# Ledger of designs, part 59: VHH binders against Flagellar brake protein YcgR (ycgR)

Target 1, 263 residues: Flagellar brake protein YcgR (ycgR), of Thauera aminoaromatica (c4kar8)
Amino acid sequence: MAELSTPSPASPAPLDGGRGDELEKFTLRGARQILQLLQDLITHRGLITAHTGGGHSFMTAVLKVDEERGRVVLDPSPDPQANRRALAAPRLTCVTQLDGIRIQFPLVGLGEGQDKGRPALFAPLPAEMLRLQRREFYRLQVPLAHELSCLLKAEDLARKPVEVSARVIDIGAGGVAVVVPTGAAEFVIGGTLPACRLALPDGEPIELDLEVRNLNRQTQRNGTEQLRVGLRFAALPRAADTRIQRYIFKTERALNAKARGGL

## First folded at step 1 (VHH)

Design zc1 (framework vhh_7zox_3)
Fold by OpenDDE, second read of step 3:
Structure zc1 (fold): chain B 263 residues (1-263), chain A 118 residues (1-118)
Amino acid sequence: as target 1 above (263 residues)
Amino acid sequence: DVQLVESGGGLVQPGGSLRLSCVASGFTVSEYYMGWVRQAPGKGLEWVSDITSGGDTGYADSVKGRFAISRDNAKNTLYLQMNRLKPEDTAVYYCAKGWRTSLYPDYAGQGTQVTVSS
């Protein structure tokens, strides 16, 4: 009886490797700002996914900010093994959302103890917190079951108009990544694809203009070559932006619920 | 060639106002996401505001209710009205063009210095 190792929830894909400089825009480094954001997490009882590495995570919350001691108090996991992993991890990556804004921050130097007679985890205050506003480029990995697609209006090598149906791999407020068969169309970085159609599960396709931002050739396990195309939304009507955001949030919530064993 | 030229920066007292302008050339401002970002001394680049091709606006929490982004399509110009300026608003302000400029501008100008000091 081969124990089907439940695939460890995929580590949140690193925010696409825009140069470290790009994330700086969303990085809070001010002590006051960090404290305020942590306090806001407490006030709103924000649940935090703490990643310990190796594909492991547990749910926690900020219970308290101890400014005098320069530490954050976290709710320990009900799973002792998760706590052990957390304590053994050189770095804890905390991910949460507040008012639809993704927040990510590292904690290092975790310890265990008691706060007011209750078990708690302690860490020094984070030196930085990443706050990605709703309009910011968090990319959701699209579940295969959702079958998101984008009809790309592109050109072939002969500059003949072609329509290519592409599978959406990831989606964010700023754009999508899609996969297309190699040779299906010619893509130029910085090129505009006008009047494309993004199909979401919950309604009519969204017509939008897309800009090619990156191209990556990928070889599948079967040896078939595919082209991953990173696309930015060039122009989104407000209604379309709202729909995309809603889809992202709804999907994230569902994924989180599933990860918690609720689905 | 795409060009962005910022202007309107300067020295202002706390509580004062400035209006930044960004004149675009080589593209139509109304067809793209546009935005403002700023960099304070010794700090990283901070997103300030953006406007979509559809005219939807966004603001960083730090400037919300004080700043207003707008565009004049006829002049192909992006604006940032800054009211109730604070010392912490001191930065070089950059106009940015992109498909969604809030995080990753495709192009930016040379910037205009805004200094808020008593």
Scores: ipSAE 0.000, ipTM 0.209, lowest interface PAE 15.3, mean pLDDT 83
Fold by ESMFold2-Fast, scan of step 1:
Structure zc1 (fold): chain B 263 residues (1-263), chain A 118 residues (1-118)
Amino acid sequence: as target 1 above (263 residues)
Amino acid sequence: DVQLVESGGGLVQPGGSLRLSCVASGFTVSEYYMGWVRQAPGKGLEWVSDITSGGDTGYADSVKGRFAISRDNAKNTLYLQMNRLKPEDTAVYYCAKGWRTSLYPDYAGQGTQVTVSS
């Protein structure tokens, strides 16, 4: 199971229960906090992907919080089979986002009926909700087949300019991680690399400024040393950010489709 | 408060055309990622097309060359022109808004049903 370490708030995939200790600090259990967050989803028309298990999901939304009856009212799927799967499931895992904040919560005891004459799904209020404010720390692992590279403008030990073609191993909204051979260039945490060129599979390389955030020396299984460099986007134009986010979105979608036996 | 109101779906014969419209309120459509996603009966969500704040467009391979996304900034409205429709295009189509810099939709309208059959 090749799960991403920090899932994107934009990803519909549920977070794994094996990360319980790491996610506890982001879990809301107060009744008033839960009610407020559900109301925020209603007010902002938050789109929810409801996972019924076995790779099945459908799109829904919270229509209403019925505090008197202690339940949420959900928009049913236009697909009757999806609604039947949801009603048969012991649990729905609901995933959504609000302005870069990933929200995930379980619904147990799903029923069907009508709200004001319209079909609706009902479930008791969730006992907990995950609220993860870490959009900028989400990292898509770049498929090796994509051959993503970033041409870094750096300096050697003598402070002479050098250009290093680095392989991009992960990418997110806030930056990239690259690998370079040890000794290829000098990197200083907090240092700026101006006018680097990120090559995506589509279109022309993107020119961008990168700030060094972290350094990690890795020894490969064959004994070769490499340097993993974490780089943040320092001065990213909206058009460039949009192209990067489109790449992330399309790649996540393709990886999710493969995991489900897609096309 | 964000609101998206979709229209233009319906029943159409294979090879026909439809134009979907999405009227937005509570935000300026030209400042955000906007797109169309669809869900066919018994299947998951499929991204169909998007347009960025900068006007760059993208299309799923299944619709490329047949569909065209556009917007009218004066009317704060998003469109999807669907040409040469196939039975495989049968789905509920959702107008979606993302973040300013994110391509994944965080809001959607109620959807509009498109049925392609003879």
Scores: ipSAE 0.000, ipTM 0.151, lowest interface PAE 17.0, mean pLDDT 77

Design zc11 (framework vhh_7zox_3)
Fold by ESMFold2-Fast, scan of step 1:
Structure zc11 (fold): chain B 263 residues (1-263), chain A 120 residues (1-120)
Amino acid sequence: as target 1 above (263 residues)
Amino acid sequence: DVQLVESGGGLVQPGGSLRLSCVASGFTVSEYYMGWVRQAPGKGLEWVSDITSGGDTGYADSVKGRFAISRDNAKNTLYLQMNRLKPEDTAVYYCAKTGIYSFEPTYDSAGQGTQVTVSS
């Protein structure tokens, strides 16, 4: 849908394959490393969102690594149609997180069968797995006292330019989540908001382009609606990146110190 | 160490009510964005509701005014009260935990799910 809607935030978007050069340093291609990471997913009961294309996904888990047959065994969806979509797909993109690490890998050649008398999905071992450290996707929950805001340059329902001051609720190396009143502006997933201004403590607002990644309606205590918008930093300048990371590090340290002194 | 156990699903007629529970262990629910996600037959994952660490709630348009998310911090338990159920609410419901901090809500843990079937 091109217009404002209530999308599912439980289906994280796969990382863009066009970023191959940037993501290469985070890509595991060693057979032993891949086997170990898959085993870690089993040990930690890692929840996997498997994307089958066309906005469809289902939740699965690695049940077993069958080294003799060179394949992984996955938990099928309780929804038979999701399993049919997965089997028909040329490729699954699997996304998960473990202990602050984002993991993504493709599976091709998916089949179905049984493992120990129970339905299972099977796929050849992936040739590569993406493993991103916490710093690449970590998001700091912004303390209310910091009054962090981002001035968004967007459009209203009539496509007229509008500026919206949005409260920043979390921030990371890759983006921010903000809250705005419903109806303040139109947001389209994949749309770009140019020349927005992020206000951090200790300095001038940072001018940056933001891409809309996620939309979620929220209900406040007084019953009014607000919209939570996930925004990715596009083309972030080095100085801005440094300042954002400094803010995150300093705030995390202060929160950790407070937690140690608290009850 | 993180574990989520859902319960309370079942068969109910249209217009009926169910209360889902999710008992958490290995972490404190009040420190995380917690939510309910469902998967209906033939469909992908659909976000149903969430509650932030600060207690603010959100709902999908399809369930707004009918469902209510809540938590009991002393019991470390998340709830979903479902009223005026419709056949379209038939799905496996999963309790899900996100990280403490997230601008793209991604669920790093979920339970095994609980089946809700609404039929005449």
Scores: ipSAE 0.000, ipTM 0.218, lowest interface PAE 12.0, mean pLDDT 78

Design zc12 (from zc1 with K97T G98R W99L R100Y T101G L103P Y104W P105T; framework vhh_7zox_3)
Fold by ESMFold2-Fast, scan of step 1:
Structure zc12 (fold): chain B 263 residues (1-263), chain A 118 residues (1-118)
Amino acid sequence: as target 1 above (263 residues)
Amino acid sequence: DVQLVESGGGLVQPGGSLRLSCVASGFTVSEYYMGWVRQAPGKGLEWVSDITSGGDTGYADSVKGRFAISRDNAKNTLYLQMNRLKPEDTAVYYCATRLYGSPWTDYAGQGTQVTVSS
């Protein structure tokens, strides 16, 4: 979290550890599943972003799984400083994608050596790996400058119809998260909000039905309360899906260009 | 299954040109966000260029006006035309879906070495 308005970094940031209970059902702990997933990363030559903490990361790949020694072999960075930071880190958080699925896993006890005469990094096999579907679970953090909104058709405390213009804070293929002032409307988990209007840049608002999935009351630093509402797209037309994906791609491109020297 | 196969790298003198190719299989390139990322010796990864499903292109300031990204949908292939090459362009170049730093990154190729020296 930033105290000042800053754009989300284009790095594949680790998922929030405070959501451990929600993510538990997507966590692999079976040795067979972990070994198979690591082998799939080798087969597809998946690039892995390894976060070493302090805002530092480097790109790597799984070169080999050494089942006999219970360790994974990683491609070192050509940057010696990145390798030194990685070796000094108490933990690496590795993030990658495979077949539309987000994969995240920790590595602890990183060491260096050689594999077949070439420099390599080694770590014990992870005890767990997170495996999330990219399209359903990935959320783009919406830049404040984009002023994305969703007009919600809801009810107040007296069950009277109200329209609430809610700020969109994140968006993915499966839904959006929005922020509303506490008391602006009543929401029930599992309830449907029909004919809401999602305003994306460039074009008419998208009319869609939203299902309430999550409610989270948050107190801001200034003491004001806001309600964060997680909303699932109940029936997303292909044209709407295309527009949402285009917005996500263009926004990630802009953020990636800023973060990675494509200024 | 999704696979990316890169080619076209090599040794070239300053001012020369190379065209990198990335043949995709298991998915349709026109439906994906794709790009090129490079890693110079002793440096981190740098975004070079991208192309959206809608055909919009982007370039790093260091290569703008010299490099051109394109795709051939019939051949399911992504290209990077590199002109007026400089020693600073020496790097391993990677083809990727949903570029480095994006949680939407699906796959990257094995990379192709580009060396610019006299």
Scores: ipSAE 0.000, ipTM 0.155, lowest interface PAE 16.7, mean pLDDT 76

Design zc13 (framework vhh_7zox_3)
Fold by ESMFold2-Fast, scan of step 1:
Structure zc13 (fold): chain B 263 residues (1-263), chain A 120 residues (1-120)
Amino acid sequence: as target 1 above (263 residues)
Amino acid sequence: DVQLVESGGGLVQPGGSLRLSCVASGFTVSEYYMGWVRQAPGKGLEWVSDITSGGDTGYADSVKGRFAISRDNAKNTLYLQMNRLKPEDTAVYYCARSHYTVGWSELDYAGQGTQVTVSS
């Protein structure tokens, strides 16, 4: 099923190059614009996910732009296998973001060598770069007054099924972060929680499968202990995606209006 | 189990200093790409600083010259020394390990966050 393999909007996965006409208005092709954007990535030390194909990627950064030789210098992976995959790939698809602006560009003809005595990867300057600002990368801090909750279907320490009502603290197109009392349930990173129910205003709860991405213990100033759980939408039906985005949009707009009026 | 536990946040006056700590367990910090990201209320995650497995450091333009990232391999701890703090530095600061990208949903592991408030 295509929908099961479709990348989340919050995913680092590359945007489809076959839809080039749809993305043309966001594509930079001017040499000076490309050089400026690459320089912005250097200045802000933007971390880049370089996709080598076959579901493989590695983390890199642009270390410098060599205008006279028409090339970029990239930080190699600490994983030697990732570097070997990159050098063997017909091209890299590089994806990064700064303040919600998605930047994506191809690199073809990757080589290896040294820069100032350090290992480096080299590639010719890209002929084009995509720069796209999308709300789907935004994470809304959920107002406490909204009392947004997600009913999690999990297991306790004895591996017995339990239902835990968790407070949603942030929400985006790709997932939610929730808070649960420490010990309420056991979570395994990479594990799937099936048939959870996300309670949004103005409708029935959304039933969805969630993948556990991170776990963090937190103590509040009052001494209360809580577990923060990051959850990815494993598969998101279009109707559910629409409702989540609508909630984010309405809430963001209301918060912006309140901030403007209060200041 | 992999976990990251942050501390050192608090209320500080403009021009002041704070040192954030991140104690890691379940892995060795010197073997991974680690960083600090922050989130101000109602805004997305902003990358602040990173350190590679090789020890090379990077900084966002907004903090360059004021912040310093470091690690203590014997204590398996990551630090962020924050100097000459500004009201604009007010945010929740997260310690993160990243395989592929920087962003809350795209981080490999992240800490619970520690609140930094810069106000008189």
Scores: ipSAE 0.000, ipTM 0.118, lowest interface PAE 18.0, mean pLDDT 76
Fold by OpenDDE, second read of step 2:
Structure zc13 (fold): chain B 263 residues (1-263), chain A 120 residues (1-120)
Amino acid sequence: as target 1 above (263 residues)
Amino acid sequence: DVQLVESGGGLVQPGGSLRLSCVASGFTVSEYYMGWVRQAPGKGLEWVSDITSGGDTGYADSVKGRFAISRDNAKNTLYLQMNRLKPEDTAVYYCARSHYTVGWSELDYAGQGTQVTVSS
């Protein structure tokens, strides 16, 4: 009677720690950042979906941030049952969007009261706020001082190969926008430009394939016409992606620091 | 103010169809690069389809031949016809606009999204 050793259930593969790290990049934990973001929600009158669990939610808004008391004031639901659920919930999951960015934050310790004689919900300030900057969709406006360029391998009207040095005006994880002189080359939407070279400040140009996604003719203030070309990264090596992401992150950080008066 | 409002999501069986709508306000849809992106549970955002200001359309390989993007300029509305839906199509679908009409990577505005659930 051979004891069929029941194969030990394969321990669930550790949830790839990389996703947690990515989420952390979008998580605000700084008190000042949290306060600012909450204030922005107030300013923009952002509607918040507060999830109470069990598939229930209600619409609310941040009415006030009480920094002295360390609490946030929320608009109660017009539905008393929703408010009861909210108060009974161990945790609210608040979801909203500001400027197309998804914001998610937990509230715990919800209570009811009055703010200026009006019914309100109160909670301690969130310890963290997730700002899902769709980094994949984020386009960094390239500072003029960086002088990013992209060498485009294109064709002219006669289908003769031409190389066009284009200024990069914005960059994201998914592509670049460039400006070229009108008539420098013929671009076809959906066309691929193979073996182009993107020049970043931090090293050697990146060779990559680009797909033309859009064309926009722009007249400059001086009356000169330029062609803006939207380009998607058609094939981007991982190493190149990392470099691009690093550039974007570094530049964004620098710009934000400058905006805050730190530089 | 720029606004995008998605609708048309819901629960559907595998092989079923849905039509998503995205009503834009504050800008003209036909003048911008528009697209659909989706986020499945526990996954990142995925590009689904786009339409250029010129009317050229693109599709992710995963949805090619099944989905169709279109717009009604008179209604200032973007559509996504989804046919032969699969469980793997389950996601929140977002309508989005590109700032500079250069592709999905330049999306600057997105709606609140609409849930699509494909389940038996």
Scores: ipSAE 0.015, ipTM 0.327, lowest interface PAE 7.7, mean pLDDT 83

Design zc14 (framework vhh_7zox_3)
Fold by ESMFold2-Fast, scan of step 1:
Structure zc14 (fold): chain B 263 residues (1-263), chain A 119 residues (1-119)
Amino acid sequence: as target 1 above (263 residues)
Amino acid sequence: DVQLVESGGGLVQPGGSLRLSCVASGFTVSEYYMGWVRQAPGKGLEWVSDITSGGDTGYADSVKGRFAISRDNAKNTLYLQMNRLKPEDTAVYYCAKGYQLTPSFYDPAGQGTQVTVSS
């Protein structure tokens, strides 16, 4: 889908590889850089959304980098149909994050096999990886302990108004990504959700209008399906914007302090 | 174009004071999340202080009680008043806007102003 190639800042959807010069300065092609980045994804237990085409994706992770055989080993989906779609796809587009920085890379020639007696997917090492260090693509992965939620004003499957408390999984300058249970509400790409309420730990909920930028039905690593909704801030006031930036900054600083063994 | 021009640094003895200024152009300082970061020789960038559009301020533990951040809306200028300076405050100080204050995006827009605290 064309929509998935030109995502909003709030979306995990793939960036268009044909954007040439705009993305070239963020593209890694050195073998050592690629290997280091893949190893960092393993170390950080980074979850990867692997897009198989047709609006389908599944959650995976890099289990291993096999330098001698020149391949990556990926965690297969518990859903056999997701694995069959992946194996039939001419390429996977893998999207993830490290320290709020968007990482995207292609995998071509996906196969299935075993690693240490367990089912695995494998592919040749990617020839390039995109590391997109731009503010509009920055995403803070929201700590579960913060219980960050957004109350969405939407419609159910019967087109009746419904309020859905959605868990915020990432947040950035341009929007949020939320997860909702399958069937909780209907969303239309380009549709506006007025007067939603974003709950931050510091103060009253922020009222804001959100635009639906992308939808992805993700098969989670436990085999369940969730709807991930990418939402753009349609008309964010400066006061709300600075509160969101402050939350992101404080949280990233606290996570860095924790990683350094600090209090 | 967004520009930030820092000034007010210099050589000062321990216990002294300096007031840093950051003149902004291309945007209104009072409408943005703003702050100061510093870089000592051979070290990474360190957050020093911030101020929200609503006027809420924050400070690094190392400078709390000694430094004060403020702004003058008429001059479109951000300030850092530095009191009781210590040798460990020696660094190039940079004014930053928004995401430039996050560790992943410590990319100061200006050339900075050098502060040296030495006997």
Scores: ipSAE 0.103, ipTM 0.589, lowest interface PAE 5.1, mean pLDDT 83
Fold by OpenDDE, second read of step 2:
Structure zc14 (fold): chain B 263 residues (1-263), chain A 119 residues (1-119)
Amino acid sequence: as target 1 above (263 residues)
Amino acid sequence: DVQLVESGGGLVQPGGSLRLSCVASGFTVSEYYMGWVRQAPGKGLEWVSDITSGGDTGYADSVKGRFAISRDNAKNTLYLQMNRLKPEDTAVYYCAKGYQLTPSFYDPAGQGTQVTVSS
């Protein structure tokens, strides 16, 4: 009777270690950075979902930052019950978005009062703010000097196959925006363009399938009409993804260096 | 002034379909993240779907495969096609720029549109 040694349960690999470090890169803890981000939320009228726990949330906004008192002023809910929940909560989790970037921050020690004769909620300034740029949604504006292009395999009005060389104006992990001459091809939102070729500066064109996601007609200053086409990568090989990411990273770094006066 | 006007809600039977519309004014929808959120009775606000300026779309797990977000740039309008509706989809649906929501004390936007799924 061979004792089947029950395989020792493989200790779950600490999934948490790598994600924590990645989150730290996006976490603001500097007082000045936090204040600036809060001011940006005010300037842009960033509406915030404040989570009070238990699946409850309410809409709020940062109305004011009181630096002297070290507090943030929030817009109260029109629902008194939501405000009561907020005040009773040990912690609010505030979630918002600014310019496509997800922002998350905790507030603790919420109180109620008045600001300039209006009801308001008050909390101490957050100790940290998480600013998460979804890599997949980030779009790098392609420098004109890079002359990125995408060969689109599309159809004309007669459904005849046509190839259109399009200039890439922005690129992200999830897709590209291109400009084409008006009438060069017919595009249908949700349509797939198979076997297109994206040309990057660093090597051979990448063959990929593209899905049309958005169409925007633009009139140039010279009166010429162009069609901006937003394209999603429908199927991107891993190697291609790596190349695209590398290009974006390299270009962004270069642009940032230039902006800082380094070039 | 930024304005969002939702429409297209109504009463439907389970398994039915609705198409919500959100007409934006004061900005170009194609240049921003746009999204739909909903609030069911007695529940908090729930994210439903969004579309990036690049046209990338996201969906909550609860609506994935049933809902489709789109936009018409010429009409400056955001859409939510809702198929195979369920009673749990009953909510007020709001259009938002990014994750910005309505209403606010100082910046009221859209009033939302009621979706009711009932037999």
Scores: ipSAE 0.000, ipTM 0.213, lowest interface PAE 14.4, mean pLDDT 82

